# Ledger of designs, part 14: VH-VL binders against Active breakpoint cluster region-related protein (ABR)

Target 1, 199 residues: Active breakpoint cluster region-related protein (ABR), of Bos taurus (Bovine) (a6qns3r647to845)
Amino acid sequence: VKISVVTKRERSKVPYIVRQCVEEVEKRGIEEVGIYRISGVATDIQALKAVFDANNKDILLMLSDMDINAIAGTLKLYFRELPEPLLTDRLYPAFMEGIALSDPAAKENCMMHLLRSLPDPNLITFLFLLEHLKRVAEKEPVNKMSLHNLATVFGPTLLRPSEVESKAHLTSAADIWSHDVMAQVQVLLYYLQHPPISF
Key: E = the ipSAE of ESMFold2; O = the ipSAE of OpenDDE; V2 = 0.75 times the mean of E and O plus 0.25 times the DockQ between their complexes.

## First folded at step 5 (VH-VL; framework fv_ramucirumab)

Design t2 (from s49 with heavy chain Y50D S56D D100L; at its last look DockQ between E and O 0.15; V2 from the best seeds 0.00; counts 0 for: pae E 4.4 > 2, placed apart)
Fold by OpenDDE, look of step 5:
Structure t2 (fold): chain C 199 residues (1-199), chain A 124 residues (1-124), chain B 107 residues (1-107)
Amino acid sequence: as target 1 above (199 residues)
Amino acid sequence: EVQLVQSGGGLVKPGGSLRLSCAASGFTFSDYYMSWVRQAPGKGLEWVSDISYSGDYTYYADSVKGRFTISRDNAKNSLYLQMNSLRAEDTAVYYCARELYYGSGSYYDAFDIWGQGTMVTVSS
Amino acid sequence: DIQMTQSPSSVSASIGDRVTITCRASQSISSYLNWYQQKPGKAPKLLIYAASSLQSGVPSRFSGSGSGTYFTLTISSLQAEDFAVYFCQQSYSTPYTFGGGTKVDIK
């Protein structure tokens, strides 16, 4: 389900699954070594995702007993399974162009403009996630997760081309595709390293 | 003219029931979420419930969940609040309100149009 | 639930005065903060939405500012018709919650 539909349905600007996963990670997982990088058990992740999808009342109980890497994995899975990536496929080319700008001022203007071009639920959720990831990175001495590491984990998940574009890239040179992945990481890293803007 | 006109309400004993109505005019009713907000005498405002465009989704404050039912009839441009198992603390002026709509994936859920209010008094 | 703390609870002012009302949220609500005016026996009236956007038909002497957890409503020059109670409301998540209100009365 599209994030704009979920947020409207839930009457919250950030999806419940995102809020709860983040809350649990910050509660007991923020200092976990390799948090978000370490893969959780697939069956656990799927089970937790299913409970969220079903809006089961046992979500909170399940979360309290679930392995933290499974919770982290569930958050990643959610974003990956969005029918439209969080940063939208529409803006994907623009993000790729923006991050490639050589002039710092031009890059800043472009990247900030792109954020403002996101639908509200996408933007607010993205900002919510950014702040969370920054908090995770603050514990780098313990959890070994830098901003760059987190950007590597989430970048390609949050910023993706359309299916048509994706297929086109897969048929192209591997080097070009790799370049795109690097750019995706750089986009997220950019926003992690720059102060938030007021909206 | 965009307006909401309310009816219903009145005096009821604890445990009783009332049904509030809100008639909309001047706008495409089905394009908006609608809410009920109440205000106890001399007190502040409390959101009670809202309902989605088609009525497929309803939302309630914990204080009224299980007792109140929000519904709408888009063909009649009408919003309703069925209140059952009323309590003294439900005594308030009840307002129907239109939730502000913005396109392009943006919504702020402000209440831009209000009914005139209906007094509900729950007393033994 | 998100708690909205409004201050002051009341303020006495004169015509022409600058009046500022503040609203604090228990957590970040981004810019999803609305301001209402309510006169006795009347329904609330939307003044500001999205923290700083002026509702159509509302005089320009009203303005809103803030983001995150701290917000302000400002009446640049108080007029006779502005004596009323003002409420803030967060629309970040349900249940939507209101501040306790600020009564602006004549000094």
Scores: ipSAE 0.056, ipTM 0.678, lowest interface PAE 2.5, mean pLDDT 91
Fold by ESMFold2, look of step 5:
Structure t2 (fold): chain C 199 residues (1-199), chain A 124 residues (1-124), chain B 107 residues (1-107)
Amino acid sequence: as target 1 above (199 residues)
Amino acid sequence: EVQLVQSGGGLVKPGGSLRLSCAASGFTFSDYYMSWVRQAPGKGLEWVSDISYSGDYTYYADSVKGRFTISRDNAKNSLYLQMNSLRAEDTAVYYCARELYYGSGSYYDAFDIWGQGTMVTVSS
Amino acid sequence: DIQMTQSPSSVSASIGDRVTITCRASQSISSYLNWYQQKPGKAPKLLIYAASSLQSGVPSRFSGSGSGTYFTLTISSLQAEDFAVYFCQQSYSTPYTFGGGTKVDIK
């Protein structure tokens, strides 16, 4: 279900699953070595995701007691399984072109314009996540997660070709996929390093 | 310098309509969600409606849903509330408010700038 | 809808007093709690956002604390300009809801 439908249904600006997972990582995952990079147990991740999808009242208890890497994995899974990526199918080619610009001033103007072109629920959810990832990176001496590490985890998760584009791309060389992944990482890294303070 | 200046209030009969306006200056209007909040005489504050950055996403209190329409014109730095099918219970001072996005802290939403308020009276 | 219960309804206090106002939510709202000051005939003014963060330009004698369902606003040493009505407000989900207000009067 698209972010805009979820946030309207939940009467919130950011999806509940995103808010709850981020809050729990802030509470007890900030100092976890390899947070977001280390995989949680897949059955735990699926169980938590199912509880969120069913809007089960047991969510808070399960969230409190679950391994923090499974909670981090649940957040990643949520974004990966969106029918449209957080940064959208429509803007994917523009992000790929924008990050490839060589002139720093043109790149900045383009990248900030692209961000402002997102649907509003997508934009505010992305900014929410971005602030969280910056706080995670501030604790790199303890958790060993740099901005680049976080961009590597979340770049391809938030900015990816659709199922249709992926099928068409599958008929292309694997090195084209490698270039896309590098660009996806660079897009997120750009925003982590160049915070969009003014829209 | 940051200001919200309101207009459009007044006296109207039940079933009537009014349109409230809120003009923004001193900040980049399109960077903020905007809200309407009302306060009935001698009563507390009641949130009425929110609108997203672009205006494409709107949210309403149940008491006004279907009767009120929030809108914005980012080119004119202006926020509007179209109020139709007004009832005596809608009598209040109406405030427009800017919603602040806070980069520190994990939560995003507070009304950091308020307009001066516009009185709407719905009476026979 | 999330109900916000604010206490006390009023308090009489002298300049220099420490005043504590409490706010309870009918369900957990994490730290999505804001505090406002309102003087007669004026719009509310934001004091505290995200439960404990002080808004720019607000004197340091104001502080907020709490999470979940129980929150406090503390004025450490009342000044003449602090006599007003104070409201809490949850921003966790719509409809955003306010407490009933606490009037702080000069003793």
Scores: ipSAE 0.374, ipTM 0.761, lowest interface PAE 4.4, mean pLDDT 87
ESMFold2 (binder alone), look of step 5: mean pLDDT 92; pTM 0.942

Design t3 (from s49 with heavy chain S56D D100L Y108S; at its last look DockQ between E and O 0.05; V2 from the best seeds 0.00; counts 0 for: pae E 13.2 > 2, placed apart)
Fold by OpenDDE, look of step 5:
Structure t3 (fold): chain C 199 residues (1-199), chain A 124 residues (1-124), chain B 107 residues (1-107)
Amino acid sequence: as target 1 above (199 residues)
Amino acid sequence: EVQLVQSGGGLVKPGGSLRLSCAASGFTFSDYYMSWVRQAPGKGLEWVSYISYSGDYTYYADSVKGRFTISRDNAKNSLYLQMNSLRAEDTAVYYCARELYYGSGSYSDAFDIWGQGTMVTVSS
Amino acid sequence: DIQMTQSPSSVSASIGDRVTITCRASQSISSYLNWYQQKPGKAPKLLIYAASSLQSGVPSRFSGSGSGTYFTLTISSLQAEDFAVYFCQQSYSTPYTFGGGTKVDIK
């Protein structure tokens, strides 16, 4: 389900699953070594995701007893399973070009414009996530997760090409997958390192 | 002055080829996506293709995919449209256009600068 | 593809009249909607971008409104130079698509 549909249904600017996972991580996982990098148990992640999908009343009880890495994994899985990536597939080429701009002013203008071009629920959720990741990175001395590490974890998840474009990239001799992944990471890192603007 | 000046076009037989050019001046060409839009005689506007800043990314309307190629030379501030395997239904005035965004605005992608247009006629 | 439907296809009006043109999208395009004016033998001219933002140099009698699937272009007081064809265009997703156009003629 698209994030815009979820937020409308829930009457919330940020999906419930995102809010709850973030809240739980900040509550008891923010100082966990390797948070978001360490993989949770797959079965736990799937179970938790299923509970969210079913909108069970016992979700909070389950969260309180769930391994923190499973919760973190659930958050990552949510974004990965979105039918449209959080930063949208439409804007994917623009993000790739924008992050590659050599002129700092041009890059800033482009990247800020792209941010403003996101649908409201996407933008608000993205900003929500950015702030969370910044808070996680603040605990780097303890959890060993830098902004770069977090960008590496989330970048390719949040910014993805469309199915058609993905296939094109795989078949194109001109496109290096490693370069694309690096650019995806750099895009997220850019927004993690630059202050938010007013919209 | 910000402007786009087009050249090329003309009369061609079905199956033939033409190459359109668009010269940009008055702005940093490489900082903008560029598009081609066409208009058949007495008809509406149809988006044809766009190209990204460096030219690494291109997109085409299904009607021209596989036949048309958009390209750019940023060193020459020039946009091109190579049209192959032309059909009668490709007959139209073709416009190059700058795809602009405004820093203060949201959802502000628009064609703010247009070339003067060039007529392409495909006829036996 | 997103279909853009304009109404009416044509309208006859007098100088000084209020003219309203509607554009409907087959799906939500948020505010990714632009309006253009085209005179015979000329390239389109951008009037409104982002549904409601007036392009620089465009008279204030032009205004745009709407979001989602319904949009309007309004000319508050039609002037002689405003007789033309008007197009809406979505930039929400590729392929970019235009409405069929609305011809504003003199009554």
Scores: ipSAE 0.012, ipTM 0.573, lowest interface PAE 8.3, mean pLDDT 90
Fold by ESMFold2, look of step 5:
Structure t3 (fold): chain C 199 residues (1-199), chain A 124 residues (1-124), chain B 107 residues (1-107)
Amino acid sequence: as target 1 above (199 residues)
Amino acid sequence: EVQLVQSGGGLVKPGGSLRLSCAASGFTFSDYYMSWVRQAPGKGLEWVSYISYSGDYTYYADSVKGRFTISRDNAKNSLYLQMNSLRAEDTAVYYCARELYYGSGSYSDAFDIWGQGTMVTVSS
Amino acid sequence: DIQMTQSPSSVSASIGDRVTITCRASQSISSYLNWYQQKPGKAPKLLIYAASSLQSGVPSRFSGSGSGTYFTLTISSLQAEDFAVYFCQQSYSTPYTFGGGTKVDIK
């Protein structure tokens, strides 16, 4: 389901599943070692995703009882399963070109322009997530999640090639890197290091 | 009484333009997403476009993208469809429709209130 | 785009009959399926939303069921005023799409 459909349906700027998962991670996961890097139990992730999809009244009870790595995994799954990546298919080539620019001033101008080109639901949700990931990284001495670690987890999830290439096969980590994911990581890392505060 | 009253429409030649209007009454217009849906003579229904409650977000069927513009004026409780570069295949009855809001901050995207329909005929 | 295939295209039935109309989606649409009734020369009227929820003011003889790719509308005891064309519509993702319609003829 497209993020614009979800935010319209909810009359909200940020999807409920994103807001609730982030809130729970900030409440009891900010000091969890390896948060977002450690995989949650797949059946728990799918179950929680299903109750969010159904808008089940029991969502809050499930959140309070569920392992925090499963909640973090549910957030990642939400973004991975979007029909279009959060940073969009249309802008993917431009992000990949922009991050490759050598001149820092040209790169900054290009990268900020690209964010302004996102549809508002995408932009607002991205900024909400970005601020959360910054808070996670501020606790790196405890949770061991640097800005680079978080960019590695979320970069390919938020900015990815077409559905065909992304879902060819479930493969090893080495096969994932054959899709040139380093640039995807660099895009998210850039925004984590240069947060776009003035829009 | 909750109502959507449509105006505009008529006969126009291919390549021409036409503007449809839809006046809302009996409900808080600015709280609702609005859509246009059309029906060619003797045919089924085709969704054309919707607009968010504030007007900030608009979406179009591929068949009309770039030629039609949906807009709203919340101060006048009015919805509009500007139709440019009209083609024979745009010939239809056009309905404005309100999207259902069924609680818990959710819409079903069903259309619970419809205007009476306005005929648009595009022919040489 | 999500294609909605509706069957049958028409049905002839007597007052009091049970009538069932089906709608298939080309991909899963969860429960985001709505049903409308349209009488000649009139705008459509919402009957069922979210696959099975009865719209306010709609008689209880109308019911909906299904999820995923297969949905049904049932009229448990057909009345004279139920002569109309019935449409399903998915609201899972844009563009929202309608089935081709089912004409219910009352003799």
Scores: ipSAE 0.006, ipTM 0.506, lowest interface PAE 13.2, mean pLDDT 85
ESMFold2 (binder alone), look of step 5: mean pLDDT 91; pTM 0.940

## First folded at step 6 (VH-VL; framework fv_ramucirumab)

Design u1 (at its last look DockQ between E and O 0.71; V2 from the best seeds 0.00; counts 0 for: pae O 6.5 > 2)
Fold by ESMFold2, look of step 6:
Structure u1 (fold): chain C 199 residues (1-199), chain A 122 residues (1-122), chain B 107 residues (1-107)
Amino acid sequence: as target 1 above (199 residues)
Amino acid sequence: EVQLVQSGGGLVKPGGSLRLSCAASGFTFSDYYMNWVRQAPGKGLEWVSYISYSGDYTYYADSVKGRFTISRDNAKNSLYLQMNSLRAEDTAVYYCAREDYYGSYYDAFDIWGQGTMVTVSS
Amino acid sequence: DIQMTQSPSSVSASIGDRVTITCRASQSISSYLNWYQQKPGKAPKLLIYAASSLQSGVPSRFSGSGSGTYFTLTISSLQAEDFAVYFCQQSYSTPYTFGGGTKVDIK
């Protein structure tokens, strides 16, 4: 279900599943070695996802009892299974072109305008996630997760070609997907290293 | 330095209309969700409405839905509340408030305007 | 809608006293609980966000705790400038709702 539908239904700016998973990781996962990189048990992840989808009253109990890597995996799965990636299908080509710019001033202007082109629910959810990932990286001496590690996990999750674009790129798929994955990582890394909104 | 300055209140009859304004300075207005909160004389606080960065997403308390319209003009750093079909129970001090979600991921209101009194009476 | 219930409605206290104010939510709001101070004739001022995080520029004698449905605001040593009305507020879902307020008066 699209993020804009979820946030309207929940009367919130960020989907409940995102808010709750992030809160739990901040409470008891910040010092977990390899958080977000290490896979949780798949059946636990699917079960938690299903409980969130059903808005079951047992969510809070399940969160408190569940292995933190399964909670991190549930957050990743949520974004991976969105009908449209968080950074949208429409803006995907522009993100790919923007991150390839050589001039730092042109890149900054382009990347900032791209974020402001997102629907507001997508933008605020992305900024919420970015700030969380930055806090995770601040604990790298303990959890061993750098900004680069987190960008590798989340880049392809949040920014990917649509199925239509995937079909169009089949001519040299191995090279295209390798290049696209690297660029997807670099987009997320860029925003982790550079504030996307000026004050 | 960061400031919200309000205007546009006053006395109106039931069924009348008013437009409240809130002018922002000292920060990048278009980066923030904005809210209206009201307080009847001698009473507690009641959330009224919020508006997203772009203005495309708005939400209202049930007591004001269909009568009040929140809007913003990011070029003028200004927030508005159009109040129509006013009732006696709308009598309150109206505050505009900024959310600082970078400092509070829980939609806390970190900057408030000075308040504008709206009185609805015959 | 999520109802927020504060207690006490008022408290009389002396400078130096420890003051504790409680706030209960009608359903779990996780940590989406904020505290505000309001002095007569003034707009509210944010003290605590996310249940326990102290807003920048707020004195360390203020602290917040709790999660789920039960929350507290504590003033560890009351000062003259702390005599005000205090409100809790949930920001978990719309309509965002406030507690009824707690007036802290000089004894």
Scores: ipSAE 0.129, ipTM 0.699, lowest interface PAE 6.4, mean pLDDT 87
Fold by OpenDDE, look of step 6:
Structure u1 (fold): chain C 199 residues (1-199), chain A 122 residues (1-122), chain B 107 residues (1-107)
Amino acid sequence: as target 1 above (199 residues)
Amino acid sequence: EVQLVQSGGGLVKPGGSLRLSCAASGFTFSDYYMNWVRQAPGKGLEWVSYISYSGDYTYYADSVKGRFTISRDNAKNSLYLQMNSLRAEDTAVYYCAREDYYGSYYDAFDIWGQGTMVTVSS
Amino acid sequence: DIQMTQSPSSVSASIGDRVTITCRASQSISSYLNWYQQKPGKAPKLLIYAASSLQSGVPSRFSGSGSGTYFTLTISSLQAEDFAVYFCQQSYSTPYTFGGGTKVDIK
């Protein structure tokens, strides 16, 4: 389900699953070494995701007993399974072009414009996630997760090409680290390092 | 200076209509959700409606749904509340309020208009 | 809808007193809880956001705490200008809802 539909259904600006996973990570996982990089147990992640999808009232109880890496994994999985990536298919080419701009002023203008071009639910959720990741990175001395590390983990998940573009990319060395993946990471890193500005 | 200045309101008969306005200045209006909150005489605060940055998303309290319409003109830095089919229980001071989500993990109404009185009476 | 229960409805205190106001939510709202001050004939003023964050320009004698379903606003040392009505508000989900208010008046 698209994030815009989820937020409408839940009558909330940020999806419940995102808010709850972030809350638990900040509560008891923010200083965990390798948080978001370390993989949780797949069966736990799937079970937790299923409970969220079912809008089960037992979500909070399940979260309290769940391994923190499974909760972190659930958050990543949520974004990966979105039918449309958080930063949208439509804007993917523009983000790739924007991050490649050499002039700092031009890049800033472009990247901020693109941010404003996001649908409101996407933008609000993205900003919410950015703030969370910044807080995680503040604990880098303990958790060993820098902004770059977090960008590497989330970048390709939040910014993805359309199915058509993805299939076209598979005709080449798809399993090798590509310039596209690097650009995806750089886009997220940019927003982690540059707060949104008012226009 | 960041501020919201309200206008409109007044006395109207049941079934009548009024339009409230809220003019924003001192900040980038389009960067904020805007809200209407009302307060009946001697009573507490009641949230009425909000509108998203671009105006694409709106939400209403059940008590006003179908009767009230929130809108905004970002070019004019203005927020509006069209109130139709007014009832006696709609009598209240109405406030426009900026919802701040920037730089925080949670939102709050950090800037308020001065309020405008709406009286619905036969 | 999330119901916000505020207590007490009123409290009489003296200058210099410690005043505590509580707010309970009918369900968990995480830290999506804000506190406002309202004086007669004036619009509400934001004091605390995100349960415990002090709004810019607000005196440090004001503080907020809590998470989930239970929250508190504390005035460490009541001043003359603090006599007013205080409201809690959840911003966890729509419709946004307010507590019933607490009137702080002079003893």
Scores: ipSAE 0.021, ipTM 0.569, lowest interface PAE 6.5, mean pLDDT 91
ESMFold2 (binder alone), look of step 6: mean pLDDT 92; pTM 0.946

Design u2 (from u1 with heavy chain Y50D; at its last look DockQ between E and O 0.13; V2 from the best seeds 0.00; counts 0 for: pae E 6.5 > 2, placed apart)
Fold by OpenDDE, look of step 6:
Structure u2 (fold): chain C 199 residues (1-199), chain A 122 residues (1-122), chain B 107 residues (1-107)
Amino acid sequence: as target 1 above (199 residues)
Amino acid sequence: EVQLVQSGGGLVKPGGSLRLSCAASGFTFSDYYMNWVRQAPGKGLEWVSDISYSGDYTYYADSVKGRFTISRDNAKNSLYLQMNSLRAEDTAVYYCAREDYYGSYYDAFDIWGQGTMVTVSS
Amino acid sequence: DIQMTQSPSSVSASIGDRVTITCRASQSISSYLNWYQQKPGKAPKLLIYAASSLQSGVPSRFSGSGSGTYFTLTISSLQAEDFAVYFCQQSYSTPYTFGGGTKVDIK
């Protein structure tokens, strides 16, 4: 289900699953070494995701007792399973072009324009996530997660090509795919290193 | 012209029931969330309830939950509020309002009905 | 629930005056803040949406600013038809909530 539909159904501009996972990570996981890099138990992640999907009243109880890496994994899984990536299919080529601009002023203008071009539910959720990841990176001396590390973890999940484009990449050289992944990481890193926009 | 025209309301005793109606025209009714907002005499605005495009999802303020029912008939371009077990504190002017989510994405109430007075008194 | 605190509750002003109304949210609502004008016996009218976007047909003397938890409505030069009650409203999450209102009166 598209994020715009989820946010409307839940009557919140940020999906409940995103808000709750972020809240738990900040409560007891923000100083965990390798948070978001270390994989949680797959069965735990799937179980937690299923509870969210079912809108079960026991979600909070389950979260309080769940391994923090499973919670972190659930957040990543949510974005990965979106039918449309958080930064949208439509804007994927533009993000890839924007991040490759050599002129700093042109890059800034382009990247900020693209950010404003996101649907509002997508943008609000993205900004919410960026602020969370910045807070996680503030604890780098303890958790060993830099902005670059976090961008590496989330970049390809939040910004990815359409299914048609993905299939095209499978037929292309491995080097091209690798460059795309690097660009995806650089896009997220760019926004992590720049102030959030205000409306 | 885009407009909402309300009907219903009136005087009712505590414990009684009323049904409000809101007729939409000038726009595609099913493309918008619809809301009810009320205003007690001399007081501020209070959100009461909303309903999704198709009517599949509804939400209520705690103050009216279990007593009020919001519904819509998209074929008739109409919004309704069934109010049961009415209390004195429900006395207010009730407004229907269009929520512009699809257009602006910020869920502002850009079109309002003229309001209907509901008085609950013994 | 998100509480909206509006100030002042009332303000007396003259035609041509600059009027400023503030609204604070109990938590961040990003830019999901709307401003309405209400005249006696009439329904509210949308003035500003998304904190700073002017609704179509609204005079340019009205402007909105702010993000997060602090917002402002400004009337740059008060006109005779601007004497009314103004409300802020958060549309960030349900239940939607309004500020207490600000009455703009003639001095």
Scores: ipSAE 0.102, ipTM 0.683, lowest interface PAE 2.7, mean pLDDT 91
Fold by ESMFold2, look of step 6:
Structure u2 (fold): chain C 199 residues (1-199), chain A 122 residues (1-122), chain B 107 residues (1-107)
Amino acid sequence: as target 1 above (199 residues)
Amino acid sequence: EVQLVQSGGGLVKPGGSLRLSCAASGFTFSDYYMNWVRQAPGKGLEWVSDISYSGDYTYYADSVKGRFTISRDNAKNSLYLQMNSLRAEDTAVYYCAREDYYGSYYDAFDIWGQGTMVTVSS
Amino acid sequence: DIQMTQSPSSVSASIGDRVTITCRASQSISSYLNWYQQKPGKAPKLLIYAASSLQSGVPSRFSGSGSGTYFTLTISSLQAEDFAVYFCQQSYSTPYTFGGGTKVDIK
């Protein structure tokens, strides 16, 4: 379901599943070694996702009892399964071009303008996630997750080519795909290292 | 100096209309959600409406939905509340309020306008 | 809609007293709870955001605590300027809702 539909239906700025998973990771997972890198059990992740999709009664109980790596995996799965990536199909080429700019002032202006070009639900949810990932990285001495580690996990999840563009690249050499993945990581890393100001 | 300056209140008969204005200065207006909150004489606070950064997303209290329209003009740093089909129950001081951005996770009304009285009576 | 129930409705207290005001939400709102002070004829003033974070310029005698459905505002040593009405407000989802208010009066 599109993120704009979810936030409108929930009358909230950030989807409930995102808010609850982040809150639980901050309570119990901020010091977990390898948080977001270590896979949770796939059946647990699917079960939690289904409970969010269908039934609010059991959510808080399940969250309190579930393995934190499954909760982290549920958050990642939510973003992977969005019909359109959080940073949108329309802006994908612009993000790829913007991160390649060599002039720091031009890059900053471009990258901040791109954020302002996102639909509000996408922007607010992205900023919410960014702030969470920064807090995770602040605990790197304990959890062993750097900004670069987190960008590697989430970059390709949040910023990916459309299904049409992806099919074109699948008929292309693997070198093109590895270049795109590197750029996707660098976009998220840029925002983690240069947090938005005045949003 | 960060401030919100309001105008547009007054006395109106039931069924009438008013448009409230709120002019922002001292901050980047387009970076904030904006809100209207009202307070009937001698009563508590009631949230009325909010509007997103771009103006594309609006939310309303059930008591005003369909009658009130929130809008903003980011080029003029201005927030508006169009109030139609006014009822006696709409009599209140109306405040505009800036919703502070705290990592997009928390939101609070950190800057308030001075308030504008709207009186709906025969 | 999330109902916010504030208690007491009023409290009579002396300067120097410790005053505690409570706010209960009809469902979990995590830490999306704000506290405001309002003096007669004035706009509300933000005191506490995110349940426990003190707004800039607010005296340290004010503190907030709680999460989920139960929250408190505490004034550790009441001063003359603290006689006002206090409101809690959830910022979890629209419609944002306020508690009914607590009037703090001189005993």
Scores: ipSAE 0.088, ipTM 0.682, lowest interface PAE 6.5, mean pLDDT 87
ESMFold2 (binder alone), look of step 6: mean pLDDT 93; pTM 0.949

